Miniprotein binders against q58433. Designs and how they scored, part 4

Target 1, 377 residues: q58433
Amino acid sequence: MLFMKYEGEIAIGPVHPTMLEPHRLRLFIEDEIIKEAELVIGVNYRGIELIMEGLPPEKISILSEKICGICSHIHVWCNVTVTERGCDIEVPERAEYIRAIVEELERLHSHMLLFGHAFEVLGFETMAFRAFMIREPIMQILGEITGGRAQYSCPIIGGIRPRCNIKESKIPALLERLEKFEENLKKLLERTVNDPMIMSRIKDVGVLDKKTAKKLHALGPTARGSGIHSDMRKMGQVPVYDNFEFEEIVFDDGDVFSRLAVRFYECFESVKIIRQGLKDLPNLDKRIYNPNYELKEFKPIDVYNEAQRGQVYYSYGLDENGRVRQVKIRTPTATNLACMEAILPGHHVSDAELIIASCDPCFTCTDRMIVVKENKI

## First folded at step 11 (miniprotein)

Design pe8
Fold by ESMFold2, look of step 11:
Structure pe8 (fold): chain B 377 residues (1-377), chain A 93 residues (1-93)
Amino acid sequence: as target 1 above (377 residues)
Amino acid sequence: SKITIEVTIELDGRTYPFRWKVDSPLLLRYFLEELVEFLKEYGVKEVEIRVTAKSPEEAKRIAEIVKRILKEAGFTDIEVRVEGDEVEVRARK
């Protein structure tokens, strides 16, 4: 009798022609059951870190935008924060509020994109359409605030771009649009959790237990779906969030449902943060930029923030000539994919794409490779 | 083989396609009923549905199911064409 072993390969991560390579997840399959999974790290941050070495800190922001088009704001925010803290640059409160508002809008559209893609993977095309329709108004709001969807950098060292200042006259309309988004999100959640066909595909599937999640250092909603408190916004790492009332969302079962549910409920918390931020803006000082700052030499400083996929880490120092040194950048995708690598064996191959998607890897990859081998014994 | 369902809707002046391949009559009913709820929710006024069935007999049964479900969704101008294994339905409110 001949037994066949198949290898599947999925390219995951940002595809940048000159800087980043996607991750690859290889699946070794026998009788449609995954026997082994192998993560091949394709993203090499050393190349980006080397290009950043010796540049002025303003130039790092440009490169940071290119790391991920869906999460470019959080990268720019982390970068400017390293320099601001290292040089003791005071950032106006209004600028920090707007940085947070834009980041929470980024979280909303990113989570909605994941929901749409998860529904597509499962074949629920009308649910995917609903997710994308709910997402579109958020993209419009971001475009109005930042001037563009593709290059929507808001933070600059010492503040925000003048374009990104939110006019008080616009706030009532933004609040109404946010309320409508919240209503539609509630309907999407209700339709999802009350649909036995959908629930049967996501409940008790792809379980990442708490012990494994801790061992492999899961981050973000992947960790929070497995019972781990991990939100940098609640851990004092991003001070502006201390001004907002919101909750860290944690589920305990570690299945696909839990990882998606964390993101669903995080969207409601993001709405709460944005609403509070918008309502507070008229009462804040109008300054959005500190023009009176001085760059100085500093040894590497660690900065953490919470992207929609989890912790983002930036570290560098400035030398005596104001040039960036010892750059280190870490994002959650590789470690969260390692968690999926660990749990995939034993699952049917038809669940693989969903399980992988549930840790929210970057879906901007345009080059995916499938390797199939026949093995005879 | 599978039953293929192709749906085209018009919403806000744009055309949107959906496609399913289903392997059971129960899944077919599920997706068609879900489609009806979707059409009602978004106020869709024009829809085109094309089904490729496994047999001419199944195609005729599916055509009647689709017609009934669209009537329940409020469509009044329903045109049905059955040709071999294929069903084409165009409906307007």
Scores: ipSAE 0.409, ipTM 0.799, lowest interface PAE 2.9, mean pLDDT 84
Fold by OpenDDE base, look of step 12:
Structure pe8 (fold): chain B 377 residues (1-377), chain A 93 residues (1-93)
Amino acid sequence: as target 1 above (377 residues)
Amino acid sequence: SKITIEVTIELDGRTYPFRWKVDSPLLLRYFLEELVEFLKEYGVKEVEIRVTAKSPEEAKRIAEIVKRILKEAGFTDIEVRVEGDEVEVRARK
């Protein structure tokens, strides 16, 4: 049996200069069909956790922001929330609203980035271009609110940075830009679903059944694409979202189409959240930061939030000296990639990249050198 | 042998390249039709298309198709060059 071993190094994950090892995908292929897949996840948060150990919580925020280039906000938000809950720090409602708005903007731009990438993988470069162009207005909004396109540094312990305060005078222009984004997104969706060539490549491909998804602990859109409810915003883990009307998007088919569709329709829900948030902002108290807090000792507290890719988890305690202890960080990427590894067997090798992309591994570091070494065994 | 399509557009002072490899004339037509819609959508005024065909005869056929499609897209100044298996088209609005 001539097993052609394709060893592809998929550099998937945060390029932190300290995180040296890319994800490695090994495919065992026979007659162009994947027989076995082995994914080695190189990203270990243990190194970051160790660096965070014994630091003051303010310094951890800086480190958390650097974990992921495209989802930096959610990491910072989860991080500060641990301290806020542990120390019983009141966060002004306006600050929580802005944190949510920035998160949904981060979700939008991240989903658009994935769509662009998926279209590139499919060979639809003009569709990829459309997705990237639709993304740009969101990046501009994020830039206007936070002063940065990737590292927003919006959350701080007790609220948000003053520069991240959304002025009422800017709200009409933001709403107009969101409307235009939504219109363009609708057009992109219509083009995609009405294109039989695109649909034939993503429908019934890379099926993750509900049972396997549960067994492997799929999270976020990966889980939701397989009919599993998995959204920390709906599970009461992030209280600010109780102020907003939105739907959890779930599909049952578990294919590449379903995982992409979850994210497409979720974008409309993100726009709804942002609109509601912006509409309510003028009626909220103007405070954006609580300066009147004291750090106190507390045992490790579990904090969950919903990143673009799914559940993010932060936990740590503070000692008597205000130093962070027992840091734990979990992201959804590892579990979702394991799901893709499990379903790759039986598929044509040409679908492998698309299937992997459909779980939205963090692309900030994907210098995609799939070095296919044909080892004739 | 695959037909290679290379498209270069200018938009807002930037140049964007696109590249397709297609196995059939049907796919070629599909991508060209999509390209036209794209060009219209973004108001592209200048486009360069290079196609590598499988034969000189196919190149001539492709050149005619591309010319027709660009005309339908509203391009008025269309230059077509066929050399061997290669088609070069420049169009301006």
Scores: ipSAE 0.512, ipTM 0.836, lowest interface PAE 1.1, mean pLDDT 87

Design pe9
Fold by ESMFold2, look of step 18:
Structure pe9 (fold): chain B 377 residues (1-377), chain A 93 residues (1-93)
Amino acid sequence: as target 1 above (377 residues)
Amino acid sequence: SKITVEVTIEFDGRPYEFRWKVESPMLLRYLLEELVEFLKEYGVKEVEIRVTAKSPEEAKRIAEIVKRILKEAGFTDIEVRVEGDEVEVRARK
């Protein structure tokens, strides 16, 4: 009998003309079954760390803003926080609230983008259309608040940009638009869970059990889909979130369904956070920026936050000349891809894209190439 | 060897095209019913549906099903063309 073995390579992550190489996930296929998966780590964040070394901290934030088009806010927020904590810079409470509101809006649009992509991969194009249409109002809100739909940095050292201050008069309309988003999200969820064709493709598929998830250090919704409590917002790492009532969403089955369900229910929690934040803003002092700060030398400190994909980590210090030193950046993508690497063998090749998508890697416009190699036994 | 379904709509002044491959008539019926719900949800007044069946006999049966489903959904100007294994339906409310 003749066996044909195929090699496939999926490029995952940003492709930047001057500095970034995507992660690669190589698939070795026999009889349409994945036999092996091999993760090849790109050089994305090490190159960024090197460019940031020796720069003023203000320029670090600008660079971070430009690196990730769909998650620029969380990166900028982490960056400014390192300097703020290292230099003991007071950040106005209103600014911290708005930082959180914008991040939760970023989480909403990012999760909706993933749902749309997952439905496209599954071939449920009208569901993908629904997800993108539900997402669009969130992008409009972000554009109105920050001045940009794709690049919407809001934090600056000591506060937020003045353009990002949410006027009290706009809050009722924002709340109404958020309620409409919530209604449409409920309908999308109901359509998904009540569709046996969708459910048959995502339930019990791509299972990452809790023991393996812990061993490989899964993060974010990938970890929370496998029964692991891991949300930096609930673990005291992001103090402003102590002001909001919300739940960490955890599922136990570790399948594609569970990883998507975590994100679906996280959207409802993000709505709750944004609503609470918007309602509290009128009661807060009007200050959004501390203009009276001085940079000082400090040894590297660690800052954690919860991006849509999971934990992000930034660390650096400042030298005596006010220059950033010992930059370390960690995001959840490489770790979560390693989890997918571990579980892909044994699955049919037709499920590969869905399983990989379910950990929400940094999708970019990258040509995917399947290398076909014929092997005989 | 699957039934193919292609749908063209206009929404917000822009054209959209959706495509499916369907293994059985039962799944095709389900798809068409979901499509009608989609058309109603987004207020679509004009739709073009093209189905490539497995045989001319299946194409005739599918044409009847599509026509009936669109009528039940409130489309009143329905043009159906069956040619070999191809079905083309244009419908307006």
Scores: ipSAE 0.228, ipTM 0.695, lowest interface PAE 4.6, mean pLDDT 83
Fold by OpenDDE base, look of step 18:
Structure pe9 (fold): chain B 377 residues (1-377), chain A 93 residues (1-93)
Amino acid sequence: as target 1 above (377 residues)
Amino acid sequence: SKITVEVTIEFDGRPYEFRWKVESPMLLRYLLEELVEFLKEYGVKEVEIRVTAKSPEEAKRIAEIVKRILKEAGFTDIEVRVEGDEVEVRARK
């Protein structure tokens, strides 16, 4: 029996020049069943750290914004937080609130993008279109707040850019848009869970058991879909979130459904956070930037935040010349892809794209599935 | 049938290829817009985009979208070829 080895290579990574070598998943397929999966982590993932090394912290923020087109805000926020903590820089409460609001908006649009993509992979074009249409109001809100749809440039050392200050006069309109978004999201959820064809494709597929998830250090919604508490916002790593009432969404089944459901339900929590933030803003001090700081030398400090994909980690020090040193950046993508690598074997090849998508790799770099037909030996 | 997009750029003396499979024209547009912002930001001067559409009519629509996006991106020399359901775009600035 001539075993046709199909090697499928899926290149996964952000469309970022510093990540020029995307992560690659090589799939070894026999009789349409994945036998082996190999995750090749691109070497250039560290390229951005090397570029940042020896730069002023202000320039690093610009580079951080560019790391990911979908999660630019969280990278900038983590980046400035390192300097702020290292230099004991007071950040005005209003600035931190706006940073959180923008982050939750980023989470919302990113999840809607994922849902759209997941529906496309499933062949449900109408549902995909609905997800993208529901996303658009969030993009408009982000554009109105930050001045940009994809690159927000909101955080700066010591606070936020003046253009990112949310005017009180805009709050009622923002709240109305959020209400409409939430209503549309509920309708989308109802349609999804009541469609047996959709549910049959995502339930009991791509199961990441809790033990394996723990072993492989799954993060964010990938971990939470396997019954693991993993949210830096709840772990005291991002103090501004202590001002908000919200729940960590956790599911136990570890399948594609669970990973998608975590993201779906946490969208409602993001809306709650944004509503609370917007409600509190008028009562906060009007200061949005602390100009009275000095950069000082400090050893590398660990900063964590919770991106839409999970824990983001930034660390660097500042030398006597005001240059960043020992830059380390970790995103949840590699860890979560390793979880998908572990569970892919034994699945039908037709489920591979959906399983991989369910950990929300950066879709700005669309999945390249290269099926290399090896010639009949 | 998915729309297949291949993007080839030269960056730092190396060719980089991006391949997309999308069903939604909206997602395609989004990805192209993000790509263009990327190209602008990194000073990429040349881009090649190949698209296999679902139909010749869709190919023509995609070609116009790509052309518009690249123009908005500051590309001045844009060559567009549409053959059946295939679109080839080369742009320079």
Scores: ipSAE 0.013, ipTM 0.335, lowest interface PAE 8.3, mean pLDDT 83

## First folded at step 12 (miniprotein)

Design pe11
Fold by OpenDDE base, fold request of step 26:
Structure pe11 (fold): chain B 377 residues (1-377), chain A 93 residues (1-93)
Amino acid sequence: as target 1 above (377 residues)
Amino acid sequence: SKITIEVTIELDGRTYPFRWKVDSPLLLRYFLEELVEFLKEYGVEEVEIRVTAKSPEEAKRIAEIIKRILKEAGFTDIEVRVEGDEVEVRAEK
């Protein structure tokens, strides 16, 4: 029997590869079984951190927005929050509400994008199409609120941009669009869970057990798919979320299904948050920006938020000249990819792309395994 | 050898391609049934299907299945061509 040994490589993200090198997973395959997996971290935030060093905080916000095309809002929000906390800048409640609404919309479209991608990887292209079509209304809402589909530029130091203010007169129409989205999402979920061909490919595949997830410090939906509570919104790190009733979605089985299911069900929670936020907005003070602040020197402050992929971290200080110092940025992607690296061995090579996708790394739609070396033995 | 199914639809003035590679008659049936549901769901009025089969005999069988499925989906004008291992189907409502 000719044993075929080969090495495969999967490049993973980011959507805007011009700034950051993608992560790479190297797979060592024997007889179609993954024997070893090696994660090579491509995205090095050190380069970006160094570029940010010594810049005004307003300029680093522009850079933060460009780090990720799918999660630009959360990066900007975390960034401005560091300055706001360090300088004791009061942010109007309406501004924080709108920041949260935009974040949950970003979560929604990102999850729908993942579902579409997962279906493409599985070969269910009609299901992928459905997911992308369901995603489009969310992208439209984001465009209407922020003026952009990827780079929203919503948060600024002291609040939000005036264009991002949600007018009361638009709230009824937004609520109707959310209801329609929720109905379509429910149909997609029902179709998925009732399809034995889909379920056979995602259930009991790529199991990250709770012990391993804890050991490797899994974050966000990846951790929650393995029965671990991991949501900065529920951990008091983002105070605006205390105004909203929502559930942290947790599944216990740790498979591809569980990681996808966490994201499916938390979409409904995101809709709940947005609906509550929109309903409360008319009753809040109309101020959306505090212009009455002064930048002051402060030592590095830690800021956490919950992106669609999990915990995002920003930290920096300001010097006496109002320039950022000791910039640190951390995203959940590398940590969650390390969890997938750990579980890939023993799986069939045909499941590799799906297992990797199930942790929702910052991916491009073109991420496929490339054979790097083939040895016929 | 895999059977390749390529589907092209027109929806809202845009063309969308779909492609499946199936290794069994069961999977072929599954994807064709899903395609019919999809076409109904989105109100597709025009569809083109190309299939590369494993044999001319299989191509003929596939062509018959596709024709039946499209009729069940409400297509009335169905053109079917079988050339060797290749099936081409065009249908309109």
Scores: ipSAE 0.458, ipTM 0.820, lowest interface PAE 1.1, mean pLDDT 89
Fold by OpenDDE base, look of step 14:
Structure pe11 (fold): chain B 377 residues (1-377), chain A 93 residues (1-93)
Amino acid sequence: as target 1 above (377 residues)
Amino acid sequence: SKITIEVTIELDGRTYPFRWKVDSPLLLRYFLEELVEFLKEYGVEEVEIRVTAKSPEEAKRIAEIIKRILKEAGFTDIEVRVEGDEVEVRAEK
């Protein structure tokens, strides 16, 4: 029995410049069927936590922004929230609204990036192109608001940077761009679900059953694709979202289709949130930053938010010198990837990349899966 | 043996390559039809298509299919070359 070992290096996850080791996927294959899968996650959050230890909270925000190129905003937002809660710092409502708007824009562009990648993996390059073209207006909006396409640097302790303030005069143009985005997204969705060739490749493939998803602690869209409610925005963890009407998107089938569908439909909910936020902004107090705060000592506090991939967690305390202590950071990537690892066995080797992609591991490192075919005879 | 399709388009002064590998004539037709819809959607005025077929006879058939599809897409200047199992098509509106 010729066991073909496929070793693929998948650059999955936030690559801190100091992280040397890519994620490695090892597949044990017999007759083109995966028998065993081993996914080694190279993301060492412990290293980042150790670097943050003993630093002022303002400096760790800079480090948190560099953790992930695609989800930089959510990391910074969670980071500053720990200090804000620990020190009882009031954040202006306008600042929280803008933080939410930027987060939902980050969600949109990240989901579109995933769709583009999924279509590339499937071999539907024109569909991939459509997804990337639909994504570009969102990137432009983010650039206009934050001054950057990937690293926004929007949240600071006590509010947001002045450059990230959304002027009322820009709101109509932003709304128009969102409308066009939504229209294009609808067309992409319609084209996808009505294409039997695409649907045959994603339906009933890579099924994560609800029991397994619970057992392995699936999070975010990965959990929601398996019929599990998992959204920190709906669980009261992020109070600003209580101002918005939106739905948690859940599917039950647990396949690649379901995980993609959750994200597709969630994009419409993100657009709804952004529209509501933009509509309310003119009626809010104009303050975007609270300069009247003092840092104080506090014990580690748990902060949760909902990244595009699921629950993100930050915790730390401040000592008597205003230095960060006992830093803990968790992202949904590790648990979601573990779910994909668990379901890979029994699938055809050609589906492996798609199954892994369907949990949206952070593709910040564009290093394409190099399938090293070592024919060890 | 897979049929390889390489498409190059020019859009807004940029060149974009697309590549497909298909195992059947049916899939080839599917991707060509999708390509035509794509070309229409984005208003592409120039396209280059290269196909590596399984045989010279198949290459000739593919060339005719491509020519027909591009005509239906509104291309008026279509150059087709078939050399062995390779098809090269250039089209402009």
Scores: ipSAE 0.485, ipTM 0.835, lowest interface PAE 1.1, mean pLDDT 87
Fold by OpenDDE base, last read:
Structure pe11 (fold): chain B 377 residues (1-377), chain A 93 residues (1-93)
Amino acid sequence: as target 1 above (377 residues)
Amino acid sequence: SKITIEVTIELDGRTYPFRWKVDSPLLLRYFLEELVEFLKEYGVEEVEIRVTAKSPEEAKRIAEIIKRILKEAGFTDIEVRVEGDEVEVRAEK
């Protein structure tokens, strides 16, 4: 039996690898078992923060939108919220509702993308195809609301862009599409949970216990898959969500199944939020933008929101010249990847990509594991 | 050696490839059954399947299985070619 020792590397990058180096996960493998895992953090927001430093708030929103192609909306929303809070800018209720609707649509398409990728990693390509097909209607809705499939550019300081206003006449068609999405998602769920071959690959695999998750400060669905409450929408950090009835989805087992299940069931909650938002929209004031604001100096303010991957954090101040200062951006990716790094040892190498995928790193740049060094012993 | 299954479908004027690598007859059967369900679900009228088997004898067995499954799926025009360890199947409804 040729014992093969080899080193594998998995690159996990943001949508724009030109600006940010991908994270790298190095795996040391003996007899197909991961002996050691090493996470190299490549994505450093410090470079972006430095570019933002000294710019007007309106320009940083454009930069924030370019950080991530999958979560562009949440970055822009967090960014404008800092200025709005710092300057006491009233945002029309309709604008906040539309921001939430677009965010939940972003959550839906991102989770469907994860499911597609997870099925590809598992080798269930027909299931992957189903997930991607279910995703397409959500992308169409986003396109109809925002005018674009990738860069929504919905939030601006004081509200939303006029093109992102949801007309009452479109609401019935949007609701119909959401209903169809929900039906298809239910079918996909039923098919997945009733397939013993799929379930055997995701249940009791890549277990992040609650104690370890707490110790490593897991965030969002990664934390919630380990029985930890972690949702900024429920923690009062995003006030518009107080208008909606929805559940924080939590699972206790901490395995790949639990992390996927959190996101699956969260899709139904996102649909509920969107339905409530769309139902209320006709009764809200028609104003979508407050043009009557003045920028004022303020010290750095902390803003939190809940991206599809977990807590997003933005902070900056504004100086006497209306320029942003002390910019800080945090995303959950590095923290959640560190949780996967901690649990990878002892697992079979064939589970590595799945375990990593279960924390939902940015897939647009996730390449398959590359064997870097092979030592035939 | 793994059995490689490559499936090409046409849906809404687009071509979609699928690829599986299986190491057991059980997995092969599983993916073929799933494929049939998938083809029915999406109303696929044309399918191309290529299989690289471990042996010519296995290729012949696989070809027969595929032919049977596609017939059960409602395909009426089924062309099967076996060359060595390679199976090529084209089917239309």
Scores: ipSAE 0.438, ipTM 0.811, lowest interface PAE 1.1, mean pLDDT 88
Fold by ESMFold2, fold request of step 26:
Structure pe11 (fold): chain B 377 residues (1-377), chain A 93 residues (1-93)
Amino acid sequence: as target 1 above (377 residues)
Amino acid sequence: SKITIEVTIELDGRTYPFRWKVDSPLLLRYFLEELVEFLKEYGVEEVEIRVTAKSPEEAKRIAEIIKRILKEAGFTDIEVRVEGDEVEVRAEK
């Protein structure tokens, strides 16, 4: 009896026109059961790191904004922070608050997009639509604050763009819209956990145990769904967050449900942060920009922040001519893909899309999955 | 074979398609009940439903279920056509 092993490649994420090869996930199957999953690493951000070398720091912000359409703000925030810390630039408190508010809005819309996609791959299309409808008001708020829905970054070196200043007169309406979002999110969560058809597809499925998560250095909700504390906002890496009361969300079971539940509850925490920030703004100094800074030479500075998918890391220095040197950028994309490699074996091939979705490999970056199937001949 | 359900709704000036494939009449009813909850929740005023059943007898049963469910959801202008295994329903509030 001769068995042929098929193989194919799954391109995870879009191929950027100028910068990256996508990551690939290869599935080797027998009788519709995944026997092995293999991650083939493309370049991470090596191409963009090289493009950034020798540019002025203002130009780096434009490039960092293009890295990811659903997380543009966190990338720009990390970038400006490297220069600000390296040059000892004071950033007004109001600007730091607005940076955090916009970042938490970014977290909200990204998590809602993930819920919509997860429900789509499960075949619960009305639930997916609910997630997208709940998301839309958040996108509208982002557009009102920043002037853009696709490219909505607000940080500039030393502050925020003037358009992004939140007028005190608008705060009551923003708070009311957030309350409505929170109510609708609670309903979505209740529909999910009270539906046995949904729960049977996500509970005890795609388990990443804590030991394996530690070994693979899991980050973000993937790690926090497996019992690992890993939130840069709670670890002193982003000082503005010390002003807000919120909790790191951790679940222990490591299944698809746990990874989704982390994201559901993180949305409630994001609402808490945004509400507190909006209520504090009227009491802060009105400055949103520091015009009195000088760029200076500095050796590489490490900056960490927490994107919706996990830790992001930026490092670079400035040379004597004010040009960026030794750029390093790291995101949780590779570890999310590595976790999928560990989870997928033993599952039916039809569950692959769900498991992949639950690890959030940047759905705007996902190109395709090529399934390798073994048949008897 | 499977029963297929294709739904088209209009909401906020846009058209949205949904599709389900189910192995049994029991799962069919689950998704139709979920659909009616959705239609009521979002105040959908126009819907088109197309079902491919396993037999003409099943198509007739499904057509009656859909008509009843749409009436319960508040639709008053319901047009139903059953042709062989196919059900086509267009409804407006």
Scores: ipSAE 0.294, ipTM 0.746, lowest interface PAE 4.1, mean pLDDT 82

